# VHH binders against Protein ECM9 (ECM9): the designs that were tried, part 36

Target 1, 377 residues: Protein ECM9 (ECM9), of Saccharomyces cerevisiae (q02202)
Amino acid sequence: MQSSLPLCREFFEKITAYLDYHDFRLTITANQPSITLPYYVDEKAHSIELIIFKTTFLSLFQEAHTYFNKTFSDQSGISNENIYYMTVGFLLTTPENKTVYNVHEDLLKRYFQDNSVLVIPDLLVKEVRLIQRLLCSSNNRINKSSSLWILYRKLFVLSLDANTLVLPDILFVFHSSGSQHFSNYYCWNTARWFYDNLPYNKRIELFNLTKRFCFQNVKDCSSWSALAYMVCQQEEKKTDNIRDFQRLTSSFNVPFKINKVDLNFQVQPADAFTQELVKWIDRTYAADWPPYLCLLQITKFNITLRIEMDSVLLTWRNEILNFEENSGHIKMINNTPIVPEKFSNDLLTSVNFAHFGYKKLFLNKFLDKNKKEQSDS
Short names: E, the ipSAE of ESMFold2; O, the ipSAE of OpenDDE; V2, 0.75 times the mean of E and O plus 0.25 times the DockQ between their complexes.

## First folded at step 22 (VHH; framework vhh_8ghr_2)

Design z1 (from x1 with E106L; at its last look DockQ between E and O 0.01; V2 from the best seeds 0.00; counts 0 for: pae O 10.5 > 2, grease 24.7 > 24.2, SAP .672 > .668, off the site)
Fold by ESMFold2, look of step 22:
Structure z1 (fold): chain B 377 residues (1-377), chain A 121 residues (1-121)
Amino acid sequence: as target 1 above (377 residues)
Amino acid sequence: EVQLVESGGGLVQPGGSLRLSCAASGFTFSEFEAIGWVRRAPGKGEELVARIWPSSGYTSYADSVKGRFTISADISKNTAYLQMNSLRVEDTAVYYCARESFYGTLGFDYWGQGTLVTVSS
């Protein structure tokens, strides 16, 4: 059978092309009057951007949609390869189309069991690149697609049974995707899933990637929540994500289990991380809530850490009292410190209201008290 | 085709030393593989003596050999080693090199042919 999907095929070749860089960005943007090409590649040191112009994006959707309608008719030109390329077009343009997603996944499962189902060279490697690079899109509908993030987990599982590991560069996507969309819930929940299901060296890599991201993106609540999860998981050892991995291996008839002996290593002990975070909060006059919430989460159920926090609590309480004596009581609305109007044009004082306000909020929540303005501990 | 080839066995006096080697072919030591040394004395079951995850450097040892045996790996040579010091008569056994995958079926999936270590006066 000959190809009848030239646009979707060209897209597949572009998005799956070999690239010797760690950062990738996929951008869909308005056509430029002086540029007639359907794609533009902007290469920089250690990064690349693939730009898809809007008319190309719309043409890809139309081509895929026309072929989809053809599959309801008994017409010539229907082949597994053409169905695959059609689904690739839909993964870009309408990634939450469940019907097409299921067709795409079914073709992959059949290919895995019988390679003659699809005659596309290096398909598994190209499929991984496709999904990773789609998830690096600046377009929210693609980047935040729960279906694509779930497919990424499935591709990891399938790659383990392929008698080769085709995902050596599996983790860059979290930094690239996370940096493009503030508080990307699906991205960071997938990072938690990988953390629980990766061997020690890859867990170290993911932990360090997540930690660097958090300190570079202090306001990103989803990434800080993932970091707190990773720190706590070393002690709590929740099995939800491991059970999900096992469910996927069973559903794909893949005979793998995780050898838990490697998962007992710690990447960074919770007490060491806690001390580092407290020092960072104090030195930077941290004025955003996510670091404090992270600290609250990691100390909540560990009795040793709660006891070790006693000196920190005393120090912070004294700091808050001194600040309130000098600047007035800190008031809260919706867990947000309020800067009095008389200080609204004083940046340092405004930051200090946030800093000491969030310390006060932390103390209240740590001691399980319901105070908006002040604490008695 | 996965193969593990042991070497370095032989006869030694109590208190002596031997170094066993396990050369791997048909796969490379990756982040997902461990190499273990398992021994079998006549009339006894299998005992996991030592295990290494070459990528992380994580090792574990049976209580009977702690402080006397050291497992190591050279990823560039695709070879694992077992340094056996302060050998005792009860260390006499056939020593097998075996592979375990992090995501594989539980336990060792590939075994070498074994190398005999005899400790006697």
Scores: ipSAE 0.012, ipTM 0.363, lowest interface PAE 9.2, mean pLDDT 83
Fold by OpenDDE, look of step 22:
Structure z1 (fold): chain B 377 residues (1-377), chain A 121 residues (1-121)
Amino acid sequence: as target 1 above (377 residues)
Amino acid sequence: EVQLVESGGGLVQPGGSLRLSCAASGFTFSEFEAIGWVRRAPGKGEELVARIWPSSGYTSYADSVKGRFTISADISKNTAYLQMNSLRVEDTAVYYCARESFYGTLGFDYWGQGTLVTVSS
């Protein structure tokens, strides 16, 4: 029987093909006259890029939607297999379609219920690959899809069955997705979710990945926020993500061995990290707010750390005063340091205005918080 | 060793039909291989006539043959076919079966020896 969805099926097979541990990237691009294939694979030593051309993408879209319209108008002759491939087509082309998302999820649930006795069905492995690789897309609509990231969490829960290997390449997904899309809230929010729900060894890896990413992407607010969250978690001990995990576990009726939630959230002591961050800020002349905001967030939760910061605050204050004495008063507009016009062509001075400006902003915010806490006590 | 063997070529009158076969050996039709029919006419350049991904059944055609030619594959036989209907004199060419890998360099990596199709009154 000719698959009623040959394109979606082909896409699924390609995107879920087993590839040795390679970095995967999914790219949707314009047609190239020199390439007549519907897909192109660029394989490098450590990375694979699957390229979908626009015409192929549109064909997939058309196929999936045509089937959707046909099937849901006439419920006769519908196979679960075809429905699945249809949903795969939608996840690629219209990931935020809630109706199809629900159909996809329900299909997975049914599949796992029916196959509960069997070792993690091959479909789960492929499903994980599918979603991971979609999340590693250069397409903003796909990689910033809240639906796909939610599905990724759900798949993680499903994969934690005693016989299921932990989701492969979790770290790669965050790195790849984060690198391709600036300040991807959903990506880094999911990173926080994983941080809370991963085993300690993987938690360490995720923390280090996030830290490295932040230091390389100074302007990425979402990643820095995630980093701050991770650092603070030992003290704050937020349970929202853990509760969500439990909720999801219950929803799939999978006899999950109650994975004891590892409550050790300390990967790096907050004081050690704070020192590292301060040194990094000073060394790099950080000229963007996210590092300072991260520092601010961390210091809000730990009184001891706040005390330790006194020396830093004094130093920074003196530095700011010295700078203002020599270069002029730093003006702030909407919490952004303003570089005087006369220095607009002086890169060094411009950076300094930003650097010392954000130090100043940090100090002000730090002190204001202290006043509020003292007034409420 | 990967081999492609074409068959089914011959002399046909305009408006006639032929079915070409391409028997593949040394590999199995998977999601990573496409089969193409490429023709070379005397004095003309190479033209990709049709392509199929046997695993999915996805097909594409040159505009010159669209609606007249049908490419298909039998996975169980590891064989691709080209049904040629409403043949025209301009369809006269040596027809080659070729494999295209999903991975690697652009183009066909293995070719058959070709089969001659002559359309003449």
Scores: ipSAE 0.000, ipTM 0.197, lowest interface PAE 10.5, mean pLDDT 87
ESMFold2 (binder alone), look of step 22: mean pLDDT 81; pTM 0.821

Design z2 (from x1 with E106S; at its last look DockQ between E and O 0.09; V2 from the best seeds 0.00; counts 0 for: pae E 18.4 > 2, placed apart)
Fold by ESMFold2, look of step 22:
Order: C-alpha cells, then sequence, then structure tokens
Structure z2 (fold): chain B 377 residues (1-377), chain A 121 residues (1-121)
C-alpha cells in the first residue's frame, strides 16, 4: 500500500539509487528562487552530489517527527515499513536521536532473521548505501555522528547473517567521508576497526586506500594515526576491535565465528613502509608534523625499527646542524617550528625551517622516548 | 584459478541417502565465501538447495530440503559436502557446487561440472 510517509520514502529512494561513481557527496543547502525542486543531482564523470534544499530537509524532519508522535498515541497506520521510513528521516535530520536509532537497528536485526519483517526490495544493499551516503555528507553533524559510524560497524556484522553475501564495497566510505572533513576521528577510528576484522584481501585494500589518503592529505592527523595503527598491527596484534566484533556477533546472535584468533596483518612489512616514509619525507621536504608522528608511533612498538633508525637519525642530525649553521637556530613554539621574520617572504627557506624543524622535533621525541623505554625495562 | 569438482552422484532408491562432495582448489574457505549447492531438474530452472559460509559454519536451506539435507564443510580438506537423506523422486537433478564471494559481484561466480543424482524405483 501507499505510505503515510511520502517525503521520507522519496528521500530513501533518492539516496539509495544505484550509481556507479567513485565519490558521493550529500549537501544540505539554502533554497534558491530559481530552483523549486526538493532535490538536485549534480552529476559528473566520477562523482555525484545529491543536494537537499533546506525546506525539503525541514519537511523531512517534520514528517518524521509527526509520525514519531503518532506512534506514542498508538494511532492506526503504524507498520514496520512506516516505522523504518520514519527512522530513515531521523537518521538524516537528527542522527543522534537514540530512541529512533535503536528502533532502526532493531528492525534491521529482525529483518536479517526474517526477511518478511520488512517488504522493501533489496533492503540490505539499500541500507548499506543509505548509511555510506549519509556518512558522505558535507554536514558535520551527520558525517561525524558516532551513532552512524557505529551503525556502519553493526551493519557489517548483521550482513554476515544474511542468506546471501551482498555487502559489496564497504571501503568506499572512508575515502569519500575522510575527504570531506579534515581529521575525521570517527571515520578513521572505524577504519581501524574494519582493518582488524576484514579478510586479508580487503585488509590490503584498506591499507592502500589509507596510505594513498595520507600522502594526499598530509596535514590530516587522524588518517596518519590510523595508518600508523595499521602498520603497527602486524607486530602488536591488538585485539580490542576483534573483541568488539565478537561482542557484536554475540549480541545479534550472528553465528559467524573466526576460529583463528591471530589474523594475518602482514600487508606491507614495517621496515619497507618505514623506508618509504623516510624517503618521501626527504624527497618532498615534508613540512608538516603528521608524517613524522606516524614514523614516531611506528618505531615505538618495533624494536628492530628503532635500531635500524640509527643511520637515519645520524643523517638527519647532520642535515639539521648544517642548516642551523647556515640559516640560524630553529625555534619552537608549542612543538611548531617558527620561521624567523627575516625569511617570511622566502618560500624555500620557510619550508626548510619547517622541514628541518620537524626533523629536529622527531629526533628529540625519538631519543626521549627510547630513553624512557630503556629506563623502564 | 578457481576450480570446484563434484563427486558422489549416482542412482539411489526413494528413501535412500547420498553424500555429495565438492573439492575446491585455487582458493581457501577462510575469506567470507559461501559455497552453495544448486540443482537443475529436467524442465525446471535452477534451485539453490543449500549454502554454507565455511568460516562461520552458518548454513541455509531451501524449504524443499529442510530436515532432509545437511550441508557441511571441512576447512582442512577444502571440501564441502551435501548429505542427502530421505531422497524423493523430485530430488532427481544435476547438482552443481558453486562459489559466491562476499567481496565479488553478487551471485555465483564459479561452478563445478555438475553431478547427476537420480532417484528412482
Amino acid sequence: as target 1 above (377 residues)
Amino acid sequence: EVQLVESGGGLVQPGGSLRLSCAASGFTFSEFEAIGWVRRAPGKGEELVARIWPSSGYTSYADSVKGRFTISADISKNTAYLQMNSLRVEDTAVYYCARESFYGTSGFDYWGQGTLVTVSS
């Protein structure tokens, strides 16, 4: 039958439409007098933007909210499908409404156990698409919603209990969402969670995606921290995310179990990555801290790498001494190299102060960190 | 390259039992892959009879075979099995072992050669 929630249903159909593009953006923006449509699709060769105009956004909220109040009064017209579409409207407009979030999750859990609970074609594929595309929103409240990122983890787990394996591209969201909000902690923390729980072939894909993102977004500390985590995992084999995955499978009565406790985390050998990163720092005159912090984090947990860094440290120390002899002492404020005023219009010298300044900061932290590790042993 | 090789088909009386085997090579069962048994009876379309996700041990069955057929997998032998009990004439079909990868295109991407099961008196 026809829904009592036509706006939420239309939104669901538009955001879950099948599209073969690399990037997706969801934008909520002010109405323009020349545009009367509730949505606008800006389609390019390898990307698409779904624009929701402000009046449409507000109407979606009002429709969902009106239906929500109706469910408390127990009026006729309440069905599982209508409740689902109401929750879809809330996931867009107020993603942190925990009552509605829990209802949405419960309907999905019940659907995966009994497909007759919701009569919506291709629901698994559409639900994945919905959550991924919400997380590709330019709106910070949606993109950084901890509830939506946690739902994405849960959806992966619930997909394991499906009669067919339908969850296709689970890695797309990290590139797209990470690109839209600088240092998105929730995005990259979720990437760590997936890294620990994905099969080896997908773990390789996520590693390479994360590495490419870091080198293209050098200042993004959250992505560099996730990359460091991924490299370190081959030795540390932390189980926190694996235990959370197991907790979720138990909580949802998903019978999927991995008998091997220690998964293969050997994607790129840590020494090979370290050499690549050092070479990249030297070649590009890296002038931002996150690559250096990544290197520091990796060497903290790998004693062999600490020893192998000795020649790098000597080389960098000599470079720093030579630079300071020729250009003056490098000053630091809050662990940030300061370019002297007399060089402020000299681009090459300014980059060099940052580059050698961060090398100097790295050396100081590396030596201090190793000194504390020796005294603690 | 991925290969699936069925064995164990043959002629059996109604009420009898039969065990089909599917030996896999070119991949291992550990990567969220499902192995299915699909049958094709004369004049009928394909029917997915049973599926197993070997890494988890989760299984599902067509209503027509629930309680009579059991799918299983032995990861150490890289082999899936279909135990067929209480066989009926309508179970007569060519049975194919097929693979579905979680991370690939949906549907079954690799098929065995098929093994004929004939149930007749």
Scores: ipSAE 0.000, ipTM 0.120, lowest interface PAE 18.4, mean pLDDT 81
Fold by OpenDDE, look of step 22:
Structure z2 (fold): chain B 377 residues (1-377), chain A 121 residues (1-121)
Amino acid sequence: as target 1 above (377 residues)
Amino acid sequence: EVQLVESGGGLVQPGGSLRLSCAASGFTFSEFEAIGWVRRAPGKGEELVARIWPSSGYTSYADSVKGRFTISADISKNTAYLQMNSLRVEDTAVYYCARESFYGTSGFDYWGQGTLVTVSS
């Protein structure tokens, strides 16, 4: 049957092309006068960038929507193949369309049910590539699409089936997506989900990736929150993500080899990490709240860690007092340290106000929390 | 320590067959590892010839060897194989066995020392 969606099909073929494990980037950009082609591919030795121009993007949108309107108004002559390509067009252009998302998912489910016994469905491989590469898009709407990230989780579950392909480059997806878009909640929430559901050896890799990312992206509150979550799992052992995984597994009616989820969440001892984080904060003069918040979150759940923090708290208190004595009282507005106007042009002093200000904020919050816990006990 | 050791390379005439073996140690074949055969010919770039996920039995091949080469794995022996049939002069290369991690960002993370395959009349 001649595909009535040539643009969506072409896009699908391009985005799912086998590249022998190349880093992939999807870029949507304005039209360039010098380029008349709908796509531009920049292929390097170990990386490839697929560039979609705005006109092409809009054409894809139009094609997909036109087909949607036609097909769902007239149920005659509908092919699953064409519907799939239509949904692919929507995932690119309107990923948050719930109706089309559901259609897409249902198609996948049916496909996998029919093919689950004999061969790893080629479509699953391509589907994983599609979603991973969409999540690595420069476009904010795509990269921060909650629907796509949910689908990514579902694909992970499907891939764990003995007859399905394993998801490649999970770490790359988080790194790439996180790097392209600041504080991507869905990305890092999904990282938490993966952290809980990965085997221990892979959990370590994800933890290290997240830690490195956080240290390089001090202002990214979502990644820092994820890091805190990962460390806190040692004590909290939250099972929400595990339950979700189980729920998803059951929903696909695929005899999943129930790989026992490794419940060892101790990738790095919390005390060791706390020490590392404190040292890092001091060394870098961290001037943003997320590292401090991370520290606060971690120390909230571990009494032992709280005790160990006493020396740090005393040191920081003295540092703050010394700073205030020399530079003036640190004022806070909405939990943000204020730099006095007279120091606005002094970068070093400005950083110091932020650094010591957030230390001060940390101390205050730490002490307040301790008081509440003592009063409730 | 993860180690991959190739064997089975040698001299063969065009149209001949060879079977390469890759013995893996330091890890066991699981759903999280793939094994690939990568070849390097003089003056040519690196080419992934075949890949297998031993746990699932999923295989993939380069177009250049499709229909001629077969990759397989014996989980019990923790060994991967490459059956090469209908060999051509252009198949002459050093063949490397390599491990690919499910969660890897850099492709193959461990490599064997390679085995030389020479196809010559």
Scores: ipSAE 0.000, ipTM 0.219, lowest interface PAE 14.7, mean pLDDT 87
ESMFold2 (binder alone), look of step 22: mean pLDDT 80; pTM 0.814

Design z3 (from x1 with E100D; at its last look DockQ between E and O 0.51; V2 from the best seeds 0.00; counts 0 for: pae E 9.2 > 2)
Fold by OpenDDE, look of step 22:
Order: sequence, then C-alpha cells, then structure tokens
Structure z3 (fold): chain B 377 residues (1-377), chain A 121 residues (1-121)
Amino acid sequence: as target 1 above (377 residues)
Amino acid sequence: EVQLVESGGGLVQPGGSLRLSCAASGFTFSEFEAIGWVRRAPGKGEELVARIWPSSGYTSYADSVKGRFTISADISKNTAYLQMNSLRVEDTAVYYCARDSFYGTEGFDYWGQGTLVTVSS
C-alpha cells in the first residue's frame, strides 16, 4: 500500500537508518539559502548529524496533522502503516500530543501481540532508534519531552523481551541529551530509572558517565540530583523504579522478569564518593549549589558518613570564618551568596564569595537537618 | 542448550592454591549475563563466593574470600575462572559455576555440576 505520508515515511527511513556507529544527532534549524534539499546529512567518520530545515519540519507537521484530521474524521481506508508514520510525524513535531502518543503506543502493543499489524521490517529496532535519536535532538520540545522519555523506558522493556540488544546507546543518549539541554529533568530522571533497572555493568557505566557529566556541568542541578540518587541507592534502596519496570512489563504482557537487585551492590561506596566530592569542591572552588546539594543529600542517608563529615565541617567552617574576616560577611539572599558590588569586577573574589557562601549554606543546612533529626528521635 | 562445566577441583593442603574453570556453552558472555561461583560446604548453605560480569570485567567477592580469591573471565573462550589462593579448611566445598541473567526469572538460571574442592592437611 502506497503510503499516503511520504514525508513522514521518508523522515522515518532517514532517522532510523542503520549506522555502524551510534553517534547520531538530530538538528532542527532555520532554512539555509544555499541548501535546497529538505534534509542535510553531515556524516563524519564516527558521527552523523541529520539536519531538518524549518520548512521541512513544517511540511512534516502539516502532512501528519492533515492525515490525522482526515483519519479521525473518516475512519474508512485507514492503514496501520500510515497511522504509524503519522504518529512518527507527531513525535517529531508535537511529541506531547497525548492522543497521538496513545495511538502510537497502542499500535506498538498491537504489533507485539500480532506482528502482522505492521509490516515494517525490524520495527522494534527502528522504533528504538527513532526515539533515541529524537531524544538526541537539538530541539528542546523534543529532547525535553516527557512523553518520549517515558516511551524510551517502555521500549527498553520491550527490547528486553525481544532479546534484542537494541539499547547499546543508552549512555550516548544521556550524554548527548544532557549536553544539549541544560538541566533536563526528564533525561536525568530516566537515567535514575535505568540505573535501577540496568545490569550492573551498565549501571556502573551509567554512574561513571553521570559523575563525569556532573563534574563538567557544575550548574546542572538535574544531573547532580541523579548522581545523588545513584549514590544514595546504596543506602536508601528505593524500589519505585523497579516497580515501574514491573508495571511496564505487565502492561506490555511481557513475561515476568525479575529485576535482580543486589542489595549489597555498590558502584562506589558513599564514603569514597563523598570524599571525592569534597575534594573536588575544594579543588575547583565550586561556586554553584548543585555539588553541595548533592553532598547534603548523600550525607542525609548515612549516619556514619555524617559523623565522618565532622572534620570537613570544621575545616570549612574555619575557612569561611577566615574568608569573612578578610573579605567581609557573606550575605545570602534566597540561598544565594551575594557578591558585594565593590567586588563585582573581581572574578576571583566573586568566585570566592560564591564558593564560601555555598559552603556556609551547606553547613547551615547540614546542622539544621541534624537538629530536626534529633528532635524527631 | 546452555551448559556450564566446572573443572579444576581437587585435594589441596591448607595454604595451597587451585584454579577452577567454568566453560560456558549455549550462550555468550553479554552485557546481561554474570557468572558466579557458588559453593556448598557440608552442613552449610550456599554461599556466593564471587561474581563477574565478563563484558565489563566487574567483579564482586564474598568477604570470606576477599584478597584470596580472584574471579576472571576470558570472553574469547567463553570461560570463567576462579583463582583460589591461601586456601583454608573452611573453603572445603563443592564449587558451582552458575549463570546469572539479570532479567531472568531466577537468580541463577543455569548451574554446572560442581567441582569438589577439599582443603585438608
């Protein structure tokens, strides 16, 4: 059956094309006068960038929506393939359309129940590629789409059932998405989900990736939060993500698979990480809150670790006092250290105010938490 | 068919060394499989001695064997190894190689027949 959605189909074919490498980027950009093609592919030795121009993007939007309107107004002659391609167009252009999302998901479910529902070769693999590569988009609406990230989780579950190792690029997806979009909550929330549901070797890799990312992106609160979560899981052992995984398996009629959680499994001991983080904070003069917040979160769950922090607290306290004695009192407004105006042009002093300010804030919050815990006990 | 075959067990004196091998067939060491050595001592329950994720090289050990035992894997041979040094009488057990599939229905889904390690003076 000739697809009535040639543009969406073409897009699908392009974005799901097999590559011998996994470094894929999807870029949506303004039209370029020198380029008359609907797409531009920048292929490098180990990476490929698919560039969609605005006009093409709009055309895809129009095609998908036109078909949607037609199909839902007149249910006659509807092919599942066309519906699928329509949904692909929507995932690109309007990922948060819940109606179309549900149609897409339903179609996938049906496909997995009956392979004859869709005649698309290697659909699962291509679907995973589609979603991964969408999540690696330069467009915020796409890469920060909660729907797509949820779908990614679902596809992970489906891929496991199919014994198809279709997710070799999980780490790349997080790195790419996180790098392109600052503090992507959905990205890093999904990272948490994967952390709990991946094999230990991959979990380790994900942890290391996240840690590295955080150290390179000091202001990214979402990634730091994820890192804290990963570290805290050693003690907290939250099962929410595991339950969600199980829920999804049930939802897709996937045979029950036990997510094997080794309760004693440690990627990095919390104390070791805490020491590393403290040293890093001191070495880099961290001037943003997320590292400190991460430290706070980690130390909250381990009493022993909190006790070990006494030395650090004392040192930091003395450092703060010394700084304030020499440079003046650090003022905080809404938990943000204020740099005095007289130092606004002094980069070093400005950084120091932030650094010691956040140390101060850390100490205060740390001590306050201790008081509350003692009062509740 | 998935099979695990242990070898290398035997009688050794305290302080001695043994190297166990686990040859796996019917599957390849992927990202989703770990190999574990589990021992059963007379009158004692099962103890996971060591585990390895061959694909990553990640290893874990029971506290009882840390510093003495080393688990390794050769992906090219699809074989896991347990180097046991400084053996003690309490290490006497039947040692089983087992596959741990992360998404399996059971903890260890396949087991070898086991190899007896006897540490005696």
Scores: ipSAE 0.026, ipTM 0.452, lowest interface PAE 3.8, mean pLDDT 88
Fold by ESMFold2, look of step 22:
Structure z3 (fold): chain B 377 residues (1-377), chain A 121 residues (1-121)
Amino acid sequence: as target 1 above (377 residues)
Amino acid sequence: EVQLVESGGGLVQPGGSLRLSCAASGFTFSEFEAIGWVRRAPGKGEELVARIWPSSGYTSYADSVKGRFTISADISKNTAYLQMNSLRVEDTAVYYCARDSFYGTEGFDYWGQGTLVTVSS
């Protein structure tokens, strides 16, 4: 039995293999002199890491590229399956290649209409695994590929059809991808998209995952921005992601709709979340800006929340004044509190300069918003 | 072949209680399906009184029945229930069990045959 594209086929088999685990990581790393294998699988009780060595990565690209050139020369060996495996190699090595991306998508659309187009067992399940696990890569070109995150949205839409219903595990992808790349904009923008297009139980799960992630990764501004978005959607609905979902269903010529009345429920009321976040900031002496920016985003245009904030602002103002009286004026450079050199080795005082500095920055920005609000009103 | 079968209707005096059942077949409750109870009184339109998403347990109620009606589901029996307490004359209607799909055409796609609830003194 002879096969074309043996490297791309082996990669597809490795990355789509089903293993009983709770986490997945894809790592592309430099070759090791003592290891001659093209792949290494590091299995743990609840996780697996698939390691691809650089020479294997480059060989996959070369194999896929050679086949790609063949598709323009009318040579033997051109088949739908081989085209598919060639595109899989490109999704790993050059995920932003739009020509190959379009070929991959067209094959999936044709398979959806006629399953005989590709004779690969359990193809849609394996395709979902492929994209999810690519997005769990430690490599920035792959994990932060806008094309792969867009393809993931498309696979979700395709999986909703009755004859190919595959329910992706959304929580796994956001947790793994977010954990591997600080402030992953594409990951957390895709989380916003899913939040707007998911039913009650999955929206609740995604909100709770995002909230836990934010409090465990306080400096991650992209996750805090997504959390603020999710809280604000309960108060001021935006339809951009719903329209994008509808655009995708139209492009696949499938008549899926979301029942908008089901989108009105609240996971956590915005005033309850605001109170929780203020208490957390005070209790922990929060010294990073993203939680404060989250508060600004939530309180922006809500009169009830602004009234609740009046007592908080007064308390914080008094705290700032007392701190500056005892420790000196807090200086800001590019909206960042500066710790004076004489305190640079004093961890507690350094944290306090950041904590009260960011409270001061929040107060200033909140008052500027109130001035604009009064002027606009 | 999706089917919904209601049972438990009957005659009851005001202030009484009834428990309706909706047995589902031809599908299992997933994250994307809900069961609703819709009632129709003679000469009146349809009113959604309660809805449950069985996989998560999330529920919603019409204001007219809040605190009096409780919707529940048993996934292992593929069955939804409507416990109706403190019944009033205006609750008299044919009660339909219906399936709602989060992704699909708007509204309920499958309906039961209905079960009559009569509240009279």
Scores: ipSAE 0.011, ipTM 0.414, lowest interface PAE 9.2, mean pLDDT 82
ESMFold2 (binder alone), look of step 22: mean pLDDT 80; pTM 0.815

